# Miniprotein binders against a2bj90: the designs that were tried, part 49

Target 1, 235 residues: a2bj90
Amino acid sequence: MSRSARRKTSALNTVLRVVEVFASIQGEGPFTGTYSVFVRLAGCNLRCPFCDTRYAWSLEAGKPLGVEELVEEIARYEPSLVVITGGEPLLQRHPLNSLVEGLESLGLRVQLETNGILPAPARDEQLWRVYHVVSPKDVPVRVPGAKLHPSWVDYARATGRAWFKFLVANEQHVREVAEYVAKLGIPRSRVYIMPLTPEKLDMKELLELHSRIASLAVKWRLNFSPRLHLLVQLP

## First folded at step 20 (miniprotein)

Design QZ7
Fold by OpenDDE base, look of step 20:
Structure QZ7 (fold): chain B 235 residues (1-235), chain A 99 residues (1-99)
Amino acid sequence: as target 1 above (235 residues)
Amino acid sequence: SEFLRLAKIYQRAAERAMRKGDYDKAVYYLYLVAELALEKGDLELAIEYLEKAAEIAQRANLRELEALVYDLLARVYEALGDKEKAEEYRRKAEEIREG
């Protein structure tokens, strides 16, 4: 392999397409309430009708940023957690592994948000070490082209570093989640249900949805994920 | 009722989506209203919302969402005991997925 080919492959592994970097509180899942830096990566393999981050769907919506520069930018916020999100972060798997390596070298905790369509991390990937919140889009929300990759169940069992966060709008959705996770052998302790919130709800509507889904979570013995950032009016 | 409040949230969201030209979002939120109607046992109301969702999906060439709507229509008609219409909508959904 020529020196030019190695330089091109190394350069491809060191640049991410990033939409935005910002500090906030993690509003969702097992790390709710954690002061976090969010890295929103560009590109998604889905077109969820209910997506609130449509601006991140195209790779071209992101700016190319070097991994080293991005690590330095993140570190300046002194985060308790780095949340890698986007469209689908795993579309940029190679440079994402390099980013994780850099962040972990600084002792930063990392959480990935993924739709679970792409394979879970392998043991040799830096991503194997981080926390994952998988948000399936097949069940119950039936997004076209969505299917949970089975390797996420295996990853969750092997590592204990994965949780599954399901969007739900009604009790039938909660039932379908309960049946689905039982069939897959996912422990209920690793399952979160979160209200499917339309954009531009008022606070009363937002609280009504949260209250309903939280009540269903208790009834069905599942964990509840708020959308805390929306409730407290943070990014 | 709690049901009517939740249904109204998604209905209003669909209406906002229509005004913005977000037809995929509109179809999907009408679909969610239909699921709530089905949960309440109001099958006629479910059909009304799904027919509207199908019309929007068809006009906007949202074939995959159109098929999703037809799947639920088939289930609603099956629940009504109309096996003929249930099969019609199953076939319509299949034709979209095979094409």
Scores: ipSAE 0.889, ipTM 0.949, lowest interface PAE 0.5, mean pLDDT 94
Fold by ESMFold2, look of step 21:
Structure QZ7 (fold): chain B 235 residues (1-235), chain A 99 residues (1-99)
Amino acid sequence: as target 1 above (235 residues)
Amino acid sequence: SEFLRLAKIYQRAAERAMRKGDYDKAVYYLYLVAELALEKGDLELAIEYLEKAAEIAQRANLRELEALVYDLLARVYEALGDKEKAEEYRRKAEEIREG
């Protein structure tokens, strides 16, 4: 094998920078309640003021792990779902596709969480076959530079494997979401609104916020996403 | 009332963020309190929270959040009928975004 051939199969395609791996339940979106292993990848292309996983913003926060080793670690949990999150996982797109290949070969169901700034999977990517929950940050929460890449809407239409989850704090936000998804042609069945939840709320505050946003979801005929893991005090 | 309960949630969150030195969270949560006040039609309360948020953003050098706060101040002053102040805050936001 030449040095050029080794570059095509380089360690960059087989190594991920990983902040943490842990078991919990998926508390948000369409897969709420599922026994899951979470893989938090390092690096983010946003600096959201409300982010509660700031420890994952820098690529340096991640430990380099080989994809094969990571697949073995994940498999030992016997998860019903593998949730790939971060930071922004698509910043490590090439080795991420290798991870997805390994997980799919074991029959493991995979869901990616993304802010949607980077393009949706191409048909020849391993990521094409997995499920995606896309959380745009430009509307309604107005994070600078957070524009949703238009390919996510096309991907959702073509595959049925993407849902859109929006943080909201009030009814004006919900109205903005409704207008935004209507303009993009995203059907309501694919749209979730979720309470913008500060950290360290007591249970009464948490329930009040959930109750308000759930009421708005019904009023506006949108799906509601809880933060179930917070309600049941899981990571 | 429901407005008061939600506003208190974000107001307390802003106070916690200030104590931890998370000034960007504090500014953002105060901005959310102001959005709730505007939704209720309490324009004076909205201005109070936004002026505090702007001061924190300025002192902490949070330029993009400062611009966001000015955007909402412009909307609040437009609702008050003070077009001169509304334009002033629109200009301030534009100056930050132009660099």
Scores: ipSAE 0.882, ipTM 0.944, lowest interface PAE 0.6, mean pLDDT 92

## First folded at step 21 (miniprotein)

Design TA1
Fold by OpenDDE base, look of step 21:
Structure TA1 (fold): chain B 235 residues (1-235), chain A 84 residues (1-84)
Amino acid sequence: as target 1 above (235 residues)
Amino acid sequence: SPEDVIREIDETLEKVWELVAKALEAERRGNLEEAERYQREALELMRKAAELARRIGHEELERQIREYISLIERLIEIIREQRE
């Protein structure tokens, strides 16, 4: 390969399709309450009926951004955490590893949000070093084509840097989650249940739903994830 | 039955994402030819799934599968752009 071809391939491997970059608090999972910059990547391998970010499903919904430029943009916010989210970030796995390398070089903490369909990071990937919140869509919500890749269980065991966040609407869903994680050998300390929120809930209904699901979390000895950003009306 | 066809589609989607995963791994290793091969195989399976959804009259499922076809086509384009 000529030096020119290597430069072109290197440049293309450093471009992400990005929908939006914004600062807020992490509203969900183990990092709830953390001042964070969110990087929403374009493209998703699911069409969840309850998705609140449907505008990110197409790769064309994102603008091409260079990794270096994106690192500089993120750094200007002085975040306590960088959250990589979107549709499914791991669809852009190669340039995403480059992004993580850049962010870690600045001493920034990184957390990935993923649906867990694509394999967990390998030991030689930059993604191996970051935190992961895996949100399976096979249980209890049963989105077509969703299946948790088994490598995420192995990754969680090997690194202690993964948590599993399940969407639940009722006690039957919580039961299904408890049975599923027991079957897979996922420690309960790594499991979060989160309210499945329909689009049309008012604040009273949202609070009531949070209360019910939190009570179920205690009953079933699971961690509870709020939708804190919705409760405090932040993005 | 339509239920059997839906199950077949779900199983097909799982296979597609396994192929996409293999393609992404090949891309990471710098084997763009192998990556494109896996994505094209995934694309063919998705086209079959779309036809199955059409045959049973499941319009919403067909629409979703067609959006996945567009996704995979774009992933192939990205690989091609890297090969040029």
Scores: ipSAE 0.827, ipTM 0.930, lowest interface PAE 0.6, mean pLDDT 93
Fold by ESMFold2, look of step 23:
Parts: structure tokens; sequence; C-alpha cells
Structure TA1 (fold): chain B 235 residues (1-235), chain A 84 residues (1-84)
């Protein structure tokens, strides 16, 4: 191969299709409140009814960005956490591992958000060292094609770097989540329940919903996740 | 019944994503020929799911499956570009 052909192939292997990059606060899960840079990758293997980022579903919604360029852009924000989200980021697994390598070489802490259908990282992947928030879509309402890959439970036990997050609106949903995680052997210390917010709530209604779901988390001995970015009106 | 067909589509989608997972693993190991074969098998199953959705007139599900077909076709092209 010519030097030009090799260079083109290498650039393709280190290119991600990216919808957006922006700074904000991580509003959900175990890292709630952390100053973060969000990297939203294009493409998704589900069509969830409650998805609030439908604009990231198509792989063509993303622009091709070189991994090295992306690392430099992210670093300029001086984030405390880099959140890789999407769509489903694991569909771009190969270049995603390259991005993670670049970010970790700068000492940046990385969290991945995934629907958990594709398997957990293997020991030899750069993603192995990353924190993961896994949102299974089989409960409380099943999305067609959703099935949590069993490796995520093993990964969580082996590494302590994965948590499982579920949107709930009421106690029946919480009961369904509790049954699901018990059946799969997911420790409740790794489980977050989070308010399922209707499209438009005023602040009072939003706070009341948070209060109800937080009370249920205490009752069911599960962790509670706010939707903090909604409460403080950040993206 | 339409419910039986929808269940078959759901099971088919689960198999598709299992095949995509195998393709991604093969790609990670550098086995690009194997990766492409898994993706093409996934694509054939997805086309079957699309026909099932069309058969019962489920327009929304059919549209979603066409979007998944496009996704897998692009994933195959990416693998082919790496192989060339």
Amino acid sequence: as target 1 above (235 residues)
Amino acid sequence: SPEDVIREIDETLEKVWELVAKALEAERRGNLEEAERYQREALELMRKAAELARRIGHEELERQIREYISLIERLIEIIREQRE
C-alpha cells in the first residue's frame, strides 16, 4: 500500500461520528454534580419511546471527527469528567477505544452511558478502565430488541465500575425494576432509580416527582438519581 | 396473529444485536472477514424482520427496522474500507 492509502485507512480507524460536544453538569447517576464535557456519538440500536436525544439515532447525524482532534477539543474545557453518550456509543467501538486511550493518557476521568445490549468491555480494551452507567431498556417497559448483555453484571462485580439506571414513574415500576435486578443478580448497591419526567413539567411538579421517586428509593433500598440538569436548567 | 409476528420480530432483533456484537468483537481482534460475515448475517435477519413488519402493516416498526438496516449497511461499508 502507498503511504497515502495507509494514512487514509488510519484516519478512518481513528474517526468517530459525533453529534455534539459541550460542557455541562452530569445530572444523573453516581457522578451527579460533576463538571463534565459530553461527547454525543451518532447511531443507536434502539428506538426508545422516552428517548430525549432522538436526533442522535442515525449514524448520519454525526460528523466525522478525528480522535486526536477530539481529544484536544475536550481537553481545552478542562473537564472533571468526560461523559461519552449517544445514541449507543458502543456501536463505534473501535474508534471509541482510541478516544478513551487519548483521554486517559491526559489523566481525564471517563464515563460511558450505554443501553447495555452490546457486551461489557473485555480486559484488553481501553474501555475496561472506564466507568459505565448502564440503562437496560427491558424494564419497566420493554423496548423491542432490548436485552441486557449478561457480561455487564460480571463486569460490575469484577471491577466495581458499572452501575444500572432505570427510569421510573411510580411504585409499580420500582417493583418491576426490583424483580428484574434480583433475577439477574444485580446488587442493589449498583442500582439507581430516576424520575421519568413528562415532556413539560413546571418546577413544582418536577420537584414533587423527585420527592416521590426519592422516597421510593429509600423504601426499596435502592440508590436515587435526580435529573439535576433539568432542575438547574442546563443542557 | 399480529402479536405473534411482533414477538417474532422482537426475537429477531435480539439475534441481530447478538450478531452485531460478534462482529464488533471480531473487528476488535482484527478478523475483518469474520466481522463482515457476522454483519451480513445480521443484515439478512434484519431484512426478514422488515418483511414481517410489512406483512402485518406495522408502519412505525417497519420504519424503525429500515433505519437499523441503514445502520448495518454503513457498518459493513466501514469494515470493507478497512479491509481495502
Scores: ipSAE 0.842, ipTM 0.930, lowest interface PAE 0.6, mean pLDDT 90

Design TA3
Fold by ESMFold2, last read:
Structure TA3 (fold): chain B 235 residues (1-235), chain A 84 residues (1-84)
Amino acid sequence: as target 1 above (235 residues)
Amino acid sequence: SPEDVIREIDETLEKVWELVAKALEAERRGNLEEAERYQREALELMRKAAELARRIGHEELERQIREYIELIERLIEIIREQRE
């Protein structure tokens, strides 16, 4: 049997439920400013009150797309980075690993966004080799059912390919984040704080919030993440 | 007392996602019988969480939990399609 024949035999594991695919910039975290193609997967295991992508919560919000077809679509954009996001993309873990394999075979760099409830990649997963930005939802404001899986800290230490990002509105939030990451042994160099925007703000208010949180990042010696796409009005 | 029930629901949700994680790992390893077993255990716990939310009259939490039930039911369907 050829390699192609084996892929045909496992075709049922090659379908992802996809809400949208679009080009933009990565506006948050360590890859801020990178020309990216975003792949938003359907389904989420949280119902965060501040979520701005509620349309991706239901698995039925996604259309079934074959992984091979999706890889071809992504490649046509010639991205510098492929950002896999959602909902919670790790809910579609098996076919997601197939997508990562296809993207990496074309030399495309991949970043995953996750709430970290499901475990970090195992060594034999294609996801092991991609970058991850983990956004825990159990601090500063706990979302019911949110608990960062401890494997993410182990993964970050073993590979250097994970960062942790927290939405904060004020110094009390920053203090709680700092205490949380210290308890978990997450080094400051892997931690980003970024502005919590629970309601639509005008541009002046948005800039003021960015300035306040950036100043707190300097004070607390943490990395700052903008929400750059909001500042430059991109999707 | 409602606060105690909400805490119980929160802890139950954490256990559900742990079972879903085990199911996803079993599925990745090709152990589809085990994967389905974990998801059905998760579904049973989630249904208990929904009943707890209903009993204290927490309509929004109950609605969210019923959406999670739909998610787990769909994940089971996906596993069963692979087993055919």
Scores: ipSAE 0.879, ipTM 0.948, lowest interface PAE 0.5, mean pLDDT 91
Fold by OpenDDE base, last read:
Structure TA3 (fold): chain B 235 residues (1-235), chain A 84 residues (1-84)
Amino acid sequence: as target 1 above (235 residues)
Amino acid sequence: SPEDVIREIDETLEKVWELVAKALEAERRGNLEEAERYQREALELMRKAAELARRIGHEELERQIREYIELIERLIEIIREQRE
């Protein structure tokens, strides 16, 4: 490869398509309550009917941002955690590895949100070092084209830096999740169930749904994830 | 049956994402020609899936698959920009 070709490949590996950057509280999963900067990446390989971020599905919904500029923007918030989310962040895997390298160089902790369709990080990727919350979309409600890549189970066992978060609406969904994780050999301590929230719930209905799903989590000996941001009316 | 066609589309979408994963791995290894080949194969499978959805009259599924076609076309463009 010529020196020019290496420079051009480096430039494209340093640009992310970003929908939004904002500070809030992590409302979900093992880091619930953490002051976080959210980086929502554009582009998704699913069309989940229950998606609350449909505006991020197109790559064109994101603006091109340099990794260095994005690291500087994130650092200004002094976050306790950087959450990489979006549609599907791993569609931008290469510049995302560069972003993680930049953030880790500043001593920032990083958590990825992914649908788990694309393979887990390899040992030589910067993404290997970060925390991952995998949200499978094949159980309990199957989205077309959704299948958890088996490498995420291996990654979870090897590193202890992965958790699996499932959207559930009722006890039948919780049963299906319990059977699924048992079949795949995912430790129950790594499993979170979270309320599947329809768009039209009022605060009373939202609290009641949280109560029901939390009670099911105790009954089935699974971890519970709130939708804390919805409960406290943060982004 | 329409249900069999929907299952075939679902299996096709799974194969597409496997090809996209192979393309991303080829890019990581610096083999942009191989990456583009995998994405083009993925694109062809998505076009077949869109035609299947059209044939059964599933307009919403056809629309979603067309949006995936646009996604893969953009991923191919990104690879091409790296090759130039």
Scores: ipSAE 0.875, ipTM 0.948, lowest interface PAE 0.5, mean pLDDT 94
Fold by OpenDDE base, fold request of step 24:
Structure TA3 (fold): chain B 235 residues (1-235), chain A 84 residues (1-84)
Amino acid sequence: as target 1 above (235 residues)
Amino acid sequence: SPEDVIREIDETLEKVWELVAKALEAERRGNLEEAERYQREALELMRKAAELARRIGHEELERQIREYIELIERLIEIIREQRE
């Protein structure tokens, strides 16, 4: 390979397909309330019936952006956290490691959102250093093809940089999550339950659902994740 | 039974994502030929899954699998562009 071909291949490995970049408050999981820049990557390996970001399912929904340009764009927001989400961000794993490297070089904290189907980061990946919120899609509502990769449990134990967020609508779902967590040996302190909103609820219904699920979280000794952005009407 | 076929499709999808994971790891290691091989194997399994869904008349599942086929085809194109 010529020096020119190696430079072209290195440049191509630094392109992400990005749906959107925006600033908001992290509404979910362990970083709830944090001023964040969201980077929504295109492409997903699931078709969840309850997905609120269906427009990100196709890789073609994203525009190709260079990692360097994207780092500069993110940095302009002066975020307290960079949240990498999408469909499934780990489908763009190679350039995503380059993005993380760029962001960390600026001292920015990074949190990944993933469905947990693809393996946890290896120790030699830049992704090893960041925070991960894994949202399994096999429990309580089974999505076809959704199996949590076991390496996420190992990663959570080894690093303390992973949490597991489950969508629940009722006590039966919470029971199923508790059984699943016990079976897989997921540390309970890393488990969040979050309200499942399959349909658009009004604010009253949304608050009532939050109240019910929060009470179940206490009863079952699990952490509770709000959908804070919905409650405060942010993106 | 249609239920058995749905289970077989689900198991096939799990295998596909294992292959995609191997491809992404190969890509990360610079083994683009190996990455493409794994994606092509994944693609072939997805095509079989789509045919199974079609045979049982599960239109929604067939549609989803076809969208996954398109996803894998695009992942192959990305690998090819890196090889050029």
Scores: ipSAE 0.876, ipTM 0.949, lowest interface PAE 0.5, mean pLDDT 94
Fold by OpenDDE base, look of step 23:
Structure TA3 (fold): chain B 235 residues (1-235), chain A 84 residues (1-84)
Amino acid sequence: as target 1 above (235 residues)
Amino acid sequence: SPEDVIREIDETLEKVWELVAKALEAERRGNLEEAERYQREALELMRKAAELARRIGHEELERQIREYIELIERLIEIIREQRE
């Protein structure tokens, strides 16, 4: 390959398809309450029936943005955390490593949100250094084609930088999660259960659901993740 | 049975994502030819999965798989653009 071809490949490897960039409060998982910039990437390898971001499923829903430009845009918000989410961010794995490199060079903390189907980062990836919240889609509600890649369990053990977040609607779901994580050898301290919210809950119903699931978290000795953004009416 | 076919589709989709993962790793390593090969294999399996869904009359699943076909096709295009 000529030096010119390597330069062209390098430039294309620095483009992400981005649906939206916005500042809000992280509403979910171990970083709940953190002032964050959300980068929602386009494209997903699942069609979850409970997905609240269906508009991000197509790669065509995102605009092509250069990594450098995106880093500058993110930095202007002065975030306490950068949250990379979307459909499935790891579908854009190569340019995503470049994005992480850029963000880390500015001293920004990064959290990835992933469905865990694609393998965990390798040690030589920039993604290895960031925090990950993995949301398996095989338990308790199985989405076709969803299987947690085993490397995420290994990554969690090796780095301490991964957590597992499960959507649950009832005690049966919580039981299934507890059995699943026990079988996989995932430490309970790294497991979050979160309310599975139907699209049409009012605030009262939402609070009641949170209360029920939180009580189940205590009963089953699991961590609880709110949907804080929904409770406080933020994006 | 339709249930057996749904299971076969699920297993096929799992294999597709394994191939996509291999493609993404090949891409990261700069082996775009290998990346494209894995994506094309993934695409072929997705087409088979769509046909299975069609045969059992599962319209929603067929629709979803067709959207996955479009996703893989776009991933192939991205690889091609990098090779030029």
Scores: ipSAE 0.865, ipTM 0.944, lowest interface PAE 0.5, mean pLDDT 94
Fold by ESMFold2, look of step 22:
Structure TA3 (fold): chain B 235 residues (1-235), chain A 84 residues (1-84)
Amino acid sequence: as target 1 above (235 residues)
Amino acid sequence: SPEDVIREIDETLEKVWELVAKALEAERRGNLEEAERYQREALELMRKAAELARRIGHEELERQIREYIELIERLIEIIREQRE
């Protein structure tokens, strides 16, 4: 290998705290339906009452894994998409950039899921080239401490690689989301509304909720995100 | 009033995450002393938020803030491990 390639390979020796790695389909947002490997990172800067992954909140919930080892594990699944999620993945920003570098060197497409409190990627970060689904938690129901960093809107405009996804239960929530995105200058084409599901619904209730929120998406001219993995009973 | 204190806590949390963001950027640039300084400032502010929550008796919010304190303490430890 060349000197430059050796230095990039050596940077992959950093450590991430990882809760789980598994294959499934991406069930939400613009890449819905894609065969994916999910990497759930530990640690979160929010305590959302509706969180479905509370087990990832503590940084101690994660096992320390070397980035090189993790890249190799992910590659063995031959994913069409690598979804980095968590907790809040951007809390482990430095080693996360190393992971992205390793995945991109293998030609793997990467998507990050974030609550958007920490800033969007800078141009000199490996994360700059990654797709992002940003889920602000200050609307429609505010979670304490939540505030979308304004750089995400700038990043979305500059790169076209960010979308904004909001959990909604009813039309009042959708109106609040519509007002919020208009205020921030987020184009509706970049906005998804998604059903806010209680912890447990039977399949009939889940489908009815999807139908109601999808109808609201059409009415308000917003994109609709399912929770497809719940509908097809995948993790 | 309790509502005013809750709003103050919320604004304080926003400021904490701004400081954490600066720490993470400093860490990315290799400025580990600066990164630790920002995290310690964030930690001090978070401790203030915890005391405000305790003062109004908001047990759940105080518990959440204590978990954030633990997070920031671990982030500081990670920075210190890199320095060694």
Scores: ipSAE 0.883, ipTM 0.951, lowest interface PAE 0.5, mean pLDDT 91

